# Designs tried in a protein design chat: VH-VL binders against o60147. Part 108

Target 1, 175 residues: o60147
Amino acid sequence: MLEKNKYLYIFRHIQTNQVLLSQGNVLKKTALFQLPYPLQKPVAPNGMRPAKLRKDHWVPLLKVEFPNESMFQSVFMQLLNYRKYRSVQPLTSDLLKLPIPVRRRKIMRQEVPNTIADLADILNKEKFPENSVRLQLSDKSDSEYADWPPSVQIDSEEIKLSRGFREKTTVDEAR
Short names: E, the ipSAE of ESMFold2; O, the ipSAE of OpenDDE; V2, 0.75 times the mean of E and O plus 0.25 times the DockQ between their complexes.

## First folded at step 5 (VH-VL)

Design w9 (framework fv_lerdelimumab; at its last look DockQ between E and O 0.07; V2 from the best seeds 0.00; counts 0 for: pae E 11.3 > 2, placed apart)
Fold by OpenDDE, look of step 5:
Structure w9 (fold): chain C 175 residues (1-175), chain A 120 residues (1-120), chain B 109 residues (1-109)
Amino acid sequence: as target 1 above (175 residues)
Amino acid sequence: EVQLVESGGGVVQPGRSLRLSCAASGFTFSSYGMHWVRQAPGKGLEWVAVISSDGSNKYYADSVKGRFTISRDNSKNTLYLQMDSLRAEDTAVYYCAREPYDSSGFYDYWGQGTLVTVSS
Amino acid sequence: SSELTQDPAVSVALGQTVRITCQGDSLRSYYASWYQQKPGQAPVLVIYGENNRPSGIPDRFSGSSSGNTASLTITGAQAEDEADYYCNSRDSSGNHLVVFGGGTKLTVL
């Protein structure tokens, strides 16, 4: 088994706080299809799924290193499913009282904490070996959105912010 | 290279039993859930059974529940399907398929299949 | 158990775009995966997790989803794309259960 695909990058939109998952440190155009909403022509601030990827509108949220590709794939797919599932859940009465555009924006703003919480929940369920998963955050305070299992080692060093991408490393290029 | 090779298929009479095997190579077998999927002649794919990576969890389609038993020997890198009380409708090519992780619900590698024919 | 439904057959002209759709309640909660099967061969995974392609799968294959549907799109169909295509997903009625669509026969004209 090849273990080249063991890194998960999560990006957030700087305005809407929408979240994209990436198997590499550079966002691909196809990443937009991860959003569980119909494709819309307006840009991200006006739509749930923008027609075009503006890399300069996305910044790294966190990086996760897994022990192997299998574990990465598991978490990656589960994150997608969690997001999809959440998107189709009934809206709360409070949200229903809001105009649709305001409601959508409010929902999108919850994607960052929800995604972090999802990640923690998934990792708690997976029961990976202790300190086998390395988590690095752009903002260390974001780790407070969830309780992390013993399998997760939070890096003391924050990731450098780079819109839409981070510089490739030798390991990243091998993917 | 990931390889899955099914064996044990053949012609059998209704009510009889047959045991299929799937030999895995090219990956850490014990790290993956494994499935059986079958395809009747000229028909679509039908999920049959799943076994978790460590063998602790097993689930079956309603059509085979109580008659089929999925198992694995991780020391031999082999997946098994014990088919009891076979019926004509069990006639199919049986594929073993690798699930990238438990409960992922999809398969990244398939065997070439083994044909099981149940006829009087 | 949950059910996934597909059109039994679709056709596309060479070089044109075709979309194969899968529908079912489970798709509201889970992403579909798509498999290509040619005569006498085992299925091959072509799309998983909305729009992820395994290595070796051409970029003309793409995936999308909406509501209780998932779609496989072939942009610029080639002759070799003629095959049966199956969707599957987790079954919402069970933890580890899997369900397949009925399959779609794609003819390239």
Scores: ipSAE 0.021, ipTM 0.631, lowest interface PAE 5.0, mean pLDDT 87
Fold by ESMFold2, look of step 5:
Structure w9 (fold): chain C 175 residues (1-175), chain A 120 residues (1-120), chain B 109 residues (1-109)
Amino acid sequence: as target 1 above (175 residues)
Amino acid sequence: EVQLVESGGGVVQPGRSLRLSCAASGFTFSSYGMHWVRQAPGKGLEWVAVISSDGSNKYYADSVKGRFTISRDNSKNTLYLQMDSLRAEDTAVYYCAREPYDSSGFYDYWGQGTLVTVSS
Amino acid sequence: SSELTQDPAVSVALGQTVRITCQGDSLRSYYASWYQQKPGQAPVLVIYGENNRPSGIPDRFSGSSSGNTASLTITGAQAEDEADYYCNSRDSSGNHLVVFGGGTKLTVL
């Protein structure tokens, strides 16, 4: 049984550095429910969960290519579980000393490095074949947040799209 | 579609115990936080307890802390509420409710409820 | 405190606009969500976040908030809107604690 390659798309908020995971190269409105904090009145960019999905506020962070749906599903669900785990952990005493807005901003600033580290941790624990998973980053230095297993091939080319993961279509080029 | 079905309610004397169950179907149960909410006859809604999606964290209203235990079995898609040392004030319809993500702050689906009556 | 306060009853003439309010300190930090409950039935979510409607909820239902107050507005009230309405939100002292308002009985005249 041959399965088509499957892609994990990860977006970063341009101001807050919050992270969203996607199965498609564009975010669906329901993606906002991935954010582990209660709905907050502040709207993007400085709130914990924006009231609406503004697609122009979310840019590529990284893309992962898996050889099949089964590998993708396993990694995607584990990443979502890591984010939920963080949302229910007791806050440290250092964080509890901070005013709520400052505390939330500090937590949000950790989402990029945490997500990258979580992805690497999952891939290190999986027993995927060598070079079976291709990783492409918008900022290659972000790979430094983690140690990557032999199963991961890090693409030497950065993601160069200015908005989302959509490549320009043939129709656009014909104009 | 999403379904939540409570069971295990009944009439019980003060000081006794009951265990409620909530059977879930039509969604990935292990991805959602689950709550119990109760409603005394003729009264409003009162939050009782929450359990995180993986079962690792539990929180209780002060009125039930130390007497009630929330739990879940993700392999059986079932939420539980163990109610010990029951009091007359615990008489209510007990609902299970789904929270789309942990800490989302709202419940998008509710069960039909099961009645618990504590009287002597 | 962390209590959510609702008026116990509100009336509206058929076809008119009504606002049901919910007040509490936690509403400065967290949105309220709103539930409709008819006699003998489970609550049904009608508004979450600032002003999001689940599928199947008529567009005559809307939500808003200002300061420590959240409001549910029904524009053009219908007879079937007669029900109890509850708000809920997070307790300001905890990340996972939940509070409900006392409920508002809406009567459509």
Scores: ipSAE 0.005, ipTM 0.512, lowest interface PAE 11.3, mean pLDDT 82
ESMFold2 (binder alone), look of step 5: mean pLDDT 92; pTM 0.937

Design x1 (framework fv_lerdelimumab; at its last look DockQ between E and O 0.04; V2 from the best seeds 0.00; counts 0 for: pae E 12.3 > 2, placed apart)
Fold by ESMFold2, look of step 5:
Order: sequence, then C-alpha cells, then structure tokens
Structure x1 (fold): chain C 175 residues (1-175), chain A 119 residues (1-119), chain B 109 residues (1-109)
Amino acid sequence: as target 1 above (175 residues)
Amino acid sequence: EVQLVESGGGVVQPGRSLRLSCAASGFTFSSYGMHWVRQAPGKGLEWVAVISSDGSNKYYADSVKGRFTISRDNSKNTLYLQMDSLRAEDTAVYYCARDQEYSYGYDYWGQGTLVTVSS
Amino acid sequence: SSELTQDPAVSVALGQTVRITCQGDSLRSYYASWYQQKPGQAPVLVIYGENNRPSGIPDRFSGSSSGNTASLTITGAQAEDEADYYCNSRDSSGNHLVVFGGGTKLTVL
C-alpha cells in the first residue's frame, strides 16, 4: 500500500525569491498558477508568473513532515489561502510610490519571510502534539522569520539538495 | 476546435440582476485564466474581470467592483458572471475570453451576449 | 495614469505603411497586445508580446514599443485591413488590472 502524502515541500526561486508550495518533491508545471498574473515583461512586479516552469530555477526552501495526510492537507490549504489573501490586498501607498523595478524586487523579496511566518502562524493555531511536526530548512537562519510552537522539531541537518528535494541516484545506488 | 459560447443576456430594468454563462470546449478549461470583456453599443472594449484557472484569484474593474462576481465551475467547463444592481451604463455586449496558456493576450473570444439595461 | 491613449482615426493609402500608436505609463513595464475588430464581430488578436503574431495573421502586421508607446504597424495595407484596432495592457496602478485603449478606426483609402 502506498503511503498517503504527509510531506509539504516549499521551493524558492533562485533569482526572484518567489515561493512555490508542493505536495511532491518535484514541482509540477501547474504550481505556477500559485503566482500572480503572467509576466508580460521581466521588470513588471504585477506580472510575476513565469510563462514556463524552469526547474533549474527552483531550489529547496524547506520541507515539513506531518504526522498524517489530514494534517498536511489542512496546513497546505491554509497556506494557499494566506497567499490568496495577500495577493488580493491593494498595494500599499509606500509600494506604489516606488519605481516598478524596485517595487518588483521588494515584493518578491518578501515572499520567503512571509511564507515562513504564515506557516508558523498556522502551526501555532493548530495545537499539534509536541515534536509531532518535523521541519527541515535549506538555510537554518530562515527559521528566525518566525516563532515556532512546541509541536515543531527543527531538524539540525540542512537540506543540501540544490536541484529540488531529490538526492542524486548514482549508478552504485541504482544497482 | 476551441469554442467559447456566452449566454444569459437579455433586457432588464435598472437594479435587477442577470447571470451570464460561458460554455467552453475544445481545450483543458481548468488550465486557463478566463476574462470578461464588454463593449457598449458604438463604444470601445472595456475589461470587466478575470478569474484564475483554479478559481482562487479574482480581480474586477473599478466600474463593476462590488456589483459583479466572476466564478467558474471546472467540472462543467463553464465561466460565470453574476451581475447585480445593474445600471444603464452596464448595457453592452459581454464577451468571455481565454487568457493564453504560457503566453499573453486573449487568443480566443466568444461571440458575445447582449445585456440591455433600460428604464 | 493607467489609461491607454490611441488616436481615434488614422488613414492610409492602399499598399502604403501605417502605424497605429498606443501610449501609457504602464507600457514602460508591460507589453501591449493588439486586437482587430470588424463591424458586428468579436475582436481578433493580431499581435501579442513585443512582436508575436498568432497563426493566420499576415506578416504585414508587426508590433514594436519604445518608452511609454506601443505601435502596431501594417506594411502594404490592404482594403481588408480597414477595422477598429485596440491596444490592451496591464494597469500600472495595481495587480492584475487590465485596460484597453479607446480604439483607432483605420480607413484604407
């Protein structure tokens, strides 16, 4: 019997710092629909969805292991809802005063800390058992964007996979 | 062949409601963002609203915000526009339009459905 | 401003070259797309992005942009090119807002 998914995978864009959520360790092309309206020009912050998924542009940000699929589904849907609410908010006057290239960079640079804070907020509200949720980061300093509940155990080992969450399979390991 | 067919237009009095439908066929409807664009008689094109492919994001022109609601049912391949508190200035042909997959622009349009708001 | 401004009308002699312009601040950051509309018909996409033609659009149609201005160029205009032409782009004031220009009536003489 195949195990139901209990892992949340979060990717970061290597240049823009945009964030994509995934239920699998490989991004599907449809993940791009999590991003705002398609980009018409590279400098436009309001058109920040790439036309195509470039898998070499997306690297691990973090991975979360939940006790079961039900908890994964609840947190995953809530994260998508947080991102939806943020994406439909009017831009602030401070952002609207900025030149578009500067505004774009500032908005995108906020996605990593915002997503991490959203995740922590959800986990604080869900009241999971102590140490029942395992969190692994690619850069442990990113944990500093939020206060984590007792339910979260932060793995001391960082993710070291630069092309998604899969480890390379060598010929020796395939044999 | 990609097809978009609008329906639900008609003549109504100000303050009343109408619901427009757009039936989609010939493509994977759930992969595309969809728009409503209107054209008042003898006038230019006016963008009305957009909905993301999974229905999670919706945006409206200021002229209709708070009165119109865009929605979709991906299991029925149908786009909707609920129009409440209709005004004479809403009189137009309403088109549904497909946002291009991985490209920009509206590559397919329906034939339009006429909404007339008169008193 | 978020508005896209087009001249209301432009004329061209048969076989000559015409340029239809669209101006707006958002065009510094967003490409325009261009639509041809003949009476009683739905609009037809003729140019998207900087200079991409959909299948079935003649190669006499081309697009360009500079600064806050996008242009649709028809080289060797034909009688069948007589139509209304609309530019379309994003509004610079907010996320996902879309705007059309007022339209340009092209008359082929």
Scores: ipSAE 0.000, ipTM 0.472, lowest interface PAE 12.3, mean pLDDT 81
Fold by OpenDDE, look of step 5:
Structure x1 (fold): chain C 175 residues (1-175), chain A 119 residues (1-119), chain B 109 residues (1-109)
Amino acid sequence: as target 1 above (175 residues)
Amino acid sequence: EVQLVESGGGVVQPGRSLRLSCAASGFTFSSYGMHWVRQAPGKGLEWVAVISSDGSNKYYADSVKGRFTISRDNSKNTLYLQMDSLRAEDTAVYYCARDQEYSYGYDYWGQGTLVTVSS
Amino acid sequence: SSELTQDPAVSVALGQTVRITCQGDSLRSYYASWYQQKPGQAPVLVIYGENNRPSGIPDRFSGSSSGNTASLTITGAQAEDEADYYCNSRDSSGNHLVVFGGGTKLTVL
């Protein structure tokens, strides 16, 4: 499935704004392991990692089309590394003053802008060819979270949500 | 009340085409993904195809891929299944079902329409 | 494997409890839905998710999950509960979006 191998999908949780990375337009459970919290019930809104994936909890944040799988893989791995790095950084004094649940919620709410910023930073460093990367956002305003390099072409059309699906695309024969 | 009513079933020869329709009422049709599920006589349920709420995304079972086409007209609250190159093994009651947002399942079903592929 | 497996048939005495189980790798990742189908009728959703009942479904129907299994339990089986029961979930293999179990015929004795 060479066509799918060049696509990065980023999803956000509808309540917590946690972020998941995916190569497919439909999330797999393994994506949940990107979350920093242990597997527990109940669901993620309580700051826990759900045991099973809820279809209705995650919506697409953005879609990135790369020229090839290699570029995708590079960016994908770097994004994960950025997230990991942030997770081990010392918390600010202001955050430490807050109860743990409140602190966690605040951190989670920053995942969307942080992820977008990370993506832009990574792409800036990679210095891909001009207009070789296509970026589509669910909300165009999210593009303002970062300065994008010339390699990124931002689509004018936003990602449209469809119930039961993560992304609206034509028939995927390569699935 | 949610209602789904299938139509278009009948007897057809192998290799021919048939088009099924599903008329939806009692809900905002354009807000829901829709599925086709079939059941051969005396057999279990088999997923056939799904279409997203706005029709932009479609998936098919391997058994029908390349032969069947799912589509919808939201202005008419109607789901369609174009069945081409029909085979004997396509003989079944065909149900339209509304996508359930919570899980990969269905919350409402039609009563089904029988398709018989026979020489 | 993306398949869901069910026992083809089970029996329960009137007023007793019966559990119908669905097994498959997909169930480790995704919730199941359960459908009741009586002869000559369309399937009806009876349980979805962990333990959710649609409106109109009696409270004697309940759902549970463990590992790679999902179960439908009828506590206090009634004569009208005699039917075929199907589970379904996402196809984890990626070949299909949705997969069904083979169905279980429940006989109420």
Scores: ipSAE 0.433, ipTM 0.807, lowest interface PAE 1.2, mean pLDDT 89
ESMFold2 (binder alone), look of step 5: mean pLDDT 90; pTM 0.929

Design x2 (framework fv_lerdelimumab; at its last look DockQ between E and O 0.04; V2 from the best seeds 0.00; counts 0 for: pae E 11.6 > 2, placed apart)
Fold by ESMFold2, look of step 5:
Parts: structure tokens; C-alpha cells; sequence
Structure x2 (fold): chain C 175 residues (1-175), chain A 119 residues (1-119), chain B 109 residues (1-109)
């Protein structure tokens, strides 16, 4: 029913297709530190991590509903670890031969499929009960990046929100 | 050639204010986050503050929060540190440093400017 | 915010291999960078993004990490490697606060 912090929210940047993970339905500014792709310096130290978070530049990619906080935290931390591992792997010779703007864009294009594959890999390794995890995508064809375990129920309805995960309220949660 | 040159250091009394500047050249200043890092005599490095490339995000060490203000003027390729309510423990060499896009990788450093806070 | 912990001093014989370590919870989620500081000089970035070496840094410098620990390894230590070495990363909460370790004085014997 109504469980605090049992949802994993994943956002995509509308221009670059970079991905951010969130515990909440609204991105915090610190989420930008999740973009840890190493840049070769001094040649191209910017362009992969924006200096500020524009909530209108990030749209839903997918949402995952877990039955409890423990499952959420396990999957969330594993996803962060997958991103760290990928960021520290040596770049391939093919990537290193590319001009830096092309290399960066090619790396960014892989963030959506890589994140979806990572999520599926984690869920396949976990022994969660059948249909215990509900997955909702903004584009259902994105489910084709991976094979999903029996624990995952893929929602037939796509997420239709263009800016964040909308929550209806008459009260602002500002200080 | 990337170059960062700090200025504005000096001797000031406790409770006074001082403004540091860092002149940047040899790179597109407006594309980089910038840091201040300080080092008290005989001590280790202490991160002070960071400002994003467009100035929209600013973060401070707890020891200076509320007293120091980081800012930048991208039209002048200059980073600033306004230091108010100075204390003896603020005595240090202050470095400006350029950030990679990952906040926490300081790839170029200035020579530093000495700030001494004493009666 | 969390601290990054380094041993205050290590020694290495000329030509031998040394590892300087840095431990903190944030290193589980974020990689460390490493800075060398010689007396009277500004720090110099020697390792970033886990194991990338800036131009001009000798290939005897390398980085690695496991769990909550990051390491700087100097293979075949030279006299000019005698310096203070600092790690830095983000705090354990994942905020924008940047933290340095306390530094490790490397003495080349």
C-alpha cells in the first residue's frame, strides 16, 4: 500500500540519455554525483556531469515497486556499485581512438540499456518471490534490453509523466 | 597552458573580512567547477568550498559555512572567496583549484595565497 | 560527512613497492583521487577516477580499490617520490561535500 522509500525511481536526461537513480520521486541535487564517468584530463573534463540539476531536464525512465525497504536498499546499492565498476574499467582501444565529444556521447548513449541490464541482472541473482517486484517503464520496448526473472511483473501501462514522477498535493513540502 | 593565480591574502585581525581572488587563464573558465582548498601551516589539506561552472550550486565545509561565500564572474574568468568573521584557525595558505566534472578531482592548482589572522 | 582515514607515515626502500591506503564508507560508492605534495609546493593530482594518471605522472603510480578502501601504489619508488600523499572523495552520504584524508608522509629510505 503506502510504504516510505520502497520505490526505486530512475530518470533519464532528455538530451543526453544519462541516467540517475533516486530513492524519491524528486531528484535531489546530490544525484548528479552518480555521473562518475572518468574524463581524460586536461582534454575534456566537462560535459558528462551538469553543474546544476534542472528537474525539467530529467524525465522518468522506469519505476520499481519493492515489497519492503530491505529489498529496495539492496537493489539500489547494487545499482550504484555497477555504475562505479563501469566507471573505473579501462576504456577500450576503439573508444580511445574517438574524438572526445563523440566518445562522450557514445558512452552516454549506453546508460539507458546498461542500467536496465544491470537492474535485470541484480533481480535475476536475487531470489525474490514470484511477481513480488512491479516494474513500470516509460517506453515498454526498453524491457527488451534484458531478460527478467519470474519475480518481476512488468506493468502493461507506461509512465506518461514528462517531468519527474508527479505527486498530487495541495501542500508544498518546502521548509 | 592552464594557470590559476590567487591574490588578496594578507594579515588581518580576528573578526575582520577579506576577499580572495583567483584569476584563471588557458582554459574555458565557464566550463569548470572551481574549489578553494586551504592548508594551515604544518597541517594537511582542508577543502573549503566548491562552486559549479555556472555558479548555481555552492557547497561549503562545515568549518566555514555561514562565514565564507564562494562566487565567480565568468565574464572576468575570476573565482572569489569572501571570508567574513575571520578566526585564528582560518590562518592558512588558500589554493584555488579547477574541478573535473566529477567534483573531487582537482586537476590544476594555483600557487596559493597566505591568509594570517592574528591580533 | 565522513572522514577518510590514512596512516600518517610510511617508509619504502629505494626501488621497492609501497602501498598507501585510504579508507572510508564513501569509497563504496565513489572513487578516490590522489594528490602528491612536496614541501613548499601546491598539491599535484597523481591518480583520478580510480586508476587514471594525468599527463606527466610516471607509470610507477597506480590506483586500486576494494570495498571501503582505496590504495595508491608506487612501484619502484624513487627519491623524488618522497612527499605527502592525500586521498580525497565525497562524503559517505553522497552529498557534494568534498573531503581529504589526513595525509600520509612517504619517506624513501
Amino acid sequence: as target 1 above (175 residues)
Amino acid sequence: EVQLVESGGGVVQPGRSLRLSCAASGFTFSSYGMHWVRQAPGKGLEWVAVISDDGSNKYYADSVKGRFTISRDNSKNTLYLQMDSLRAEDTAVYYCARDSEWFGELDYWGQGTLVTVSS
Amino acid sequence: SSELTQDPAVSVALGQTVRITCQGDSLRSYYASWYQQKPGQAPVLVIYGENNRPSGIPDRFSGSSSGNTASLTITGAQAEDEADYYCNSRDSSGNHLVVFGGGTKLTVL
Scores: ipSAE 0.007, ipTM 0.474, lowest interface PAE 11.6, mean pLDDT 80
Fold by OpenDDE, look of step 5:
Structure x2 (fold): chain C 175 residues (1-175), chain A 119 residues (1-119), chain B 109 residues (1-109)
Amino acid sequence: as target 1 above (175 residues)
Amino acid sequence: EVQLVESGGGVVQPGRSLRLSCAASGFTFSSYGMHWVRQAPGKGLEWVAVISDDGSNKYYADSVKGRFTISRDNSKNTLYLQMDSLRAEDTAVYYCARDSEWFGELDYWGQGTLVTVSS
Amino acid sequence: SSELTQDPAVSVALGQTVRITCQGDSLRSYYASWYQQKPGQAPVLVIYGENNRPSGIPDRFSGSSSGNTASLTITGAQAEDEADYYCNSRDSSGNHLVVFGGGTKLTVL
């Protein structure tokens, strides 16, 4: 249980590609508060914040193992701050030309690469000891979204998936 | 406290039908997928079927596909297993179990109900 | 359909450590879960999501994974740990399908 405190899991929604940060591989309901539009009640495909936590709709994007809880906490808080900062930035003219549903989907599609880039940037600034941070990805290709500092050791083994899917499935669409 | 209570088991002849029920309490039944798992006497666990939280999706093991039907009534907090064309090899204790909706684990189980198929 | 294999029986001396291993291709992609079953009782979930313990499960139970294998480890085996242990995971052929291992009978000596 103590080891749990040094693990950062980032989950992505299988339909919307929204991301949630978690301490450990078990999401809490409160994690949904990381998403915008707290008053919206539609399901994830039609809204920015799901009305309910559908655990099976969230799959691990990456896992980060830190040397200790303090380092984890620092990175965790910075990630939230980065996301918050982006959320208040003005939309580009190109995005404003799109219908609202299309615009939202386009923005959400960027959350995964943006989050990965944020993580790399934060880790670059923190200057942790060499090979002190272990990064495991569900998809190894996702590591290409950023340049990683020497403190990060990328694991050759991919992280296990909750239900073994990375994309929207027919089953998920029917639910 | 989460509780699952199976019922409907008994002795039946081959080719006959039987309907099992699982009464759920202590949690929001409509928010969880539910499974049936069976265990033949002296044998291991065998997954039988799963139904999604709203009942819209159903999946079956090959051994029971076309013969068994899983269903649920969320207004009654009850899971069902309709077993048709029963065979001797269907003899087992049948458990209902809750899907945690995380990693595929079944986090709560009933005590099971025995189904015996014999001539 | 995926298959999970595990040794049918293992023994451990009281207070010693034992590891029960499950093997299958699905374990490359999915976490394993472990269940304890004592005679005449329903299975009880003891480990899920690689190394998570449900409430009420002693901390001597732990989980790990490597490649196409998953393991349940009991550190400091107690007499009450004598039981059948089953691994399970999602089936590689379907997102909602479940597969169980054949079970391992653990004897505490």
Scores: ipSAE 0.000, ipTM 0.590, lowest interface PAE 10.6, mean pLDDT 86
ESMFold2 (binder alone), look of step 5: mean pLDDT 91; pTM 0.938

Design x3 (framework fv_lerdelimumab; at its last look DockQ between E and O 0.05; V2 from the best seeds 0.00; counts 0 for: pae E 13.6 > 2, placed apart)
Fold by OpenDDE, look of step 5:
Parts: C-alpha cells; sequence; structure tokens
Structure x3 (fold): chain C 175 residues (1-175), chain A 119 residues (1-119), chain B 109 residues (1-109)
C-alpha cells in the first residue's frame, strides 16, 4: 500500500514565488490548474499559467507529514479554499495604484507567507493530537510566518527530494 | 497489467552493432519516461540510459555515451536501444524499465534480453 | 558517477529482523528506491520514497532514511525473502541520472 497520501508538499516558483500544493513530492501537470490565469507561454511569469510544467522551476517550500490520509485530505482541501477565498477579495487601494505587472508580482510575493499562515491557521482549528503532524521547512525562517499549534512538530531535517523540483544546490544559488 | 518485453539480444563480435527493443503494454506508454538498465553476469545493476516521455530528452551513462542511442516510438509503444561499437564489457542482460515519477528509479521491469559480445 | 555503497552480504534468522543499508552523498538530498532480485529473475521494486510499498509487497518490508543513508528493513524475515537487494537514487555527480548500489545478498538462515 502506498503511503504518499500522508504527505503534503508545498512548492514555490523560483522566479515568481507562486505556490503549488502537491500530494507527494512530485509535481504533477495537473498542479498547474491551481494557478489563476489561463494557459499561456512562457513559463509562469507575472501570474501566468505555463503550458508545460517545468519541474526544475519549482522548489520545495515545506513538507507536512500527517498521521493518516484523512487528515491530509482535510487540510489539503481547506488550503485550496483559503487560497480561493483570497483570490476573490478586493484589492487594496495601494495595489490598484500600481501597474498591472507590478501588482501581480507583489501579490504573488505574498503567496508564500499567506500559504504558511493558512496552514498554521487550519492546523490550529483542526486540533490534531499533540506532535502528530511533522513539519519540515526548506527555510527555517519561514516558520516565523505563523504560530504553530502543539500538534505540529517542526523537524529541522532536510526535505529529501524527488524528481518534482529543483536540486537544493541550485536553489541555494538562486536565492 | 503492465508488461515490458525486451527483444533483440544475441551474440555479436566486438565492434558490431545491435538493436534492442522493448514492447510495452498495459499502460499509457507515452506518459512515462523509460530506462535501460543492464546487468553483467554475476554482477550488479548498472544504469545505461533514459528517455523522456516524449523523447525530447535523453541521458546516458558515461560507459555507453557516444556508442549507444536510446529512442522510442510512442505510436508503437516501443522503446529502443541502438548499440554501436560494442565491447566485451557490454556483455549483460539488458532490462527495460519504466520510470517511476516519485523517485529516480523504476516501478516495472522487463525480464531482460541477453547481449553477449565475444570474439 | 556518485557512489552508493552496500554491504555485499548479510544474514538473518527466520522470523527475525534485518536491516540493509545504503550509503552515499546523494542520499542526503534524494530518496532511495529498493529492489529485490531473485536468481534468474528481473528486479522488483519493494520500497521507494520515504516509506512507500508498491501493491503486492508485504508489510514486513519498510524503508527509512537518516543523513546520507537509506535503509530497507524486513521485520520477520521469511524464507522467500532470500535474494539480492539493490538501492538506487539520483546521481549527485551530474554525470549520470541514476546510480545503483553494489547490491546486498541476503541469506535467510
Amino acid sequence: as target 1 above (175 residues)
Amino acid sequence: EVQLVESGGGVVQPGRSLRLSCAASGFTFSSYGMHWVRQAPGKGLEWVAVISDDGSNKYYADSVKGRFTISRDNSKNTLYLQMDSLRAEDTAVYYCARDQEYSYGYDYWGQGTLVTVSS
Amino acid sequence: SSELTQDPAVSVALGQTVRITCQGDSLRSYYASWYQQKPGQAPVLVIYGENNRPSGIPDRFSGSSSGNTASLTITGAQAEDEADYYCNSRDSSGNHLVVFGGGTKLTVL
């Protein structure tokens, strides 16, 4: 039996900082549907949805291990709902003053902290057992974007990679 | 049921060429990368080559680079390995294997075809 | 290519637990896959990723990782588990895509 359903991976785009959710550590083509814009070339600049998935353009943001698939599914769906909710919210006056490309970039830059905050909020509400959820972060500083409930154990160990994203050495150079 | 069936193996002299085929069935062949892996008699497994799902990307082991060519025909659900300038050290059972997307490995293997390079 | 190293041979008594370990720099960054190969047969995937078993693989097989190592554990070894076991992972040297360990021969006593 496969256990990949217990694992939530969140990826960020190395250029745009857009965020994709993944069941498991390999991005699937269908993950691109999470992006709000129509399919166009080239690769995901300025909020665009690329026609092809370039796995090497995505790096892991964090990995979450849940005790079971049910907990994973609950959190996964809630994350999508949170993102959808934000996407339909009115833009602030400050954002509206900016040119569209700049505005889009600024919004996308907030996806990482917003997603992390969403995850923490969801986990706080779920009231899972203490230390039942294991969280690994590619950048430990990202944990500061939220207060984590007792159910979350933050693991300092490195996220092991598969073929779904860029190598760590490359990621480090790109930052 | 996923099936991979290799063919084309045999006995050849050094310097000669041989073409292996792998017939795939039971899955959408065009959606998966495919690999060749070989095993010399009584030895371990050695990665040989990989080709992407659409054939656009190819990688080779240093030991075969410049001599072997991996290719595929998705309309025929067939993987190929053109082996040129064969050497004695190329003697092995050659397996075709389906790429597993989760890791740098394989989820299904053929039964292999034996290639013997000898004078 | 980068190297993955395995003990060439290990033994385990029937019903006991054995761990086969693979070591290499690439394992710090990448998951390993494990394959079982019996004489005259093709390799069979038994473990991949952090601890995933393909369908049909007994639950006595499990995987783990630590640092630059990956391990395959058989809890309650059976006679049919006698085989060669190979690990593989991403080649970190950049010259190859995939690298195999040297293999471990498991004898069930």
Scores: ipSAE 0.111, ipTM 0.723, lowest interface PAE 2.1, mean pLDDT 88
Fold by ESMFold2, look of step 5:
Structure x3 (fold): chain C 175 residues (1-175), chain A 119 residues (1-119), chain B 109 residues (1-109)
Amino acid sequence: as target 1 above (175 residues)
Amino acid sequence: EVQLVESGGGVVQPGRSLRLSCAASGFTFSSYGMHWVRQAPGKGLEWVAVISDDGSNKYYADSVKGRFTISRDNSKNTLYLQMDSLRAEDTAVYYCARDQEYSYGYDYWGQGTLVTVSS
Amino acid sequence: SSELTQDPAVSVALGQTVRITCQGDSLRSYYASWYQQKPGQAPVLVIYGENNRPSGIPDRFSGSSSGNTASLTITGAQAEDEADYYCNSRDSSGNHLVVFGGGTKLTVL
């Protein structure tokens, strides 16, 4: 069956550690709708949703290569549903005791490990062929947030791009 | 058993003030944001104000901003609404409501207290 | 000052399925919650976070959303479901954090 490989791109915000999911290697402005609206406007840089997309503030967290679009769509939609479900669950008593700004920071710091765990849980429940899904991380130690099924091959090379998932950039001044 | 009980409603003339209270029991009051929601006779629900769990953040509907003040005393498990410069349009049943952060819904409501502003 | 729009009235025959809709730009970013209100009573939360039911709410109540629209569905409507229904969510304009729809009066025939 002649299928084109399909990629899931996951970004992390350099300041807040919030996570965005993308079907493409460049974030669209509409990706910000994955984040909750802030309590008050204007949005602070460390708030729940930035006022605009600053592409140089979103760096690679991980990339997943699927052998076909069907596998990609199944995983992508499930991952979005996991995130929506988590966003409406009651907060733990320990979180509820904290001042709102501290609570927000702790919730945002959980987005990376939670997203990685969600991805692994989805892949463990799917019956994909052994080594059919390639996972590449910007920090390989992040793979330790979850146990990965035999279907996942974790790339030994980390993502070294400091500015999104783009290759062949014209100018690299993002630092 | 979660319980919210409003009090302090009544009939007042325009331009006067009134203070509403909401007594909370059956839950850790200091762990929840609290809201006031009102309903004019024969009309729909209108959000009025919110106060964060520690009282540090307060937000108001434009229709009441500058006239109403939400507050709380976590040591007494009580939510307050100070209503100044009352207008006929403020006539409504006022409910207090418990919310989880980010407007996940008001899972508990009081019975409401009626405020009538007329001359 | 309202950004959530509901039809003012909807009818359903006993035992049939009805859908009540709520429309607004904020629903692209935030879930709607749904409330049932009987005359002289406080509202009761029936659906939150798209499709979560509080304890005691019958499973004939369900929620969904797509784009800027949220829906409350009652499958197999019963006489006691006759009430006013409100959606609420966050306000996408001004400094309001919360907004309610105008309400929908459901009549069970």
Scores: ipSAE 0.000, ipTM 0.480, lowest interface PAE 13.6, mean pLDDT 81
ESMFold2 (binder alone), look of step 5: mean pLDDT 91; pTM 0.941

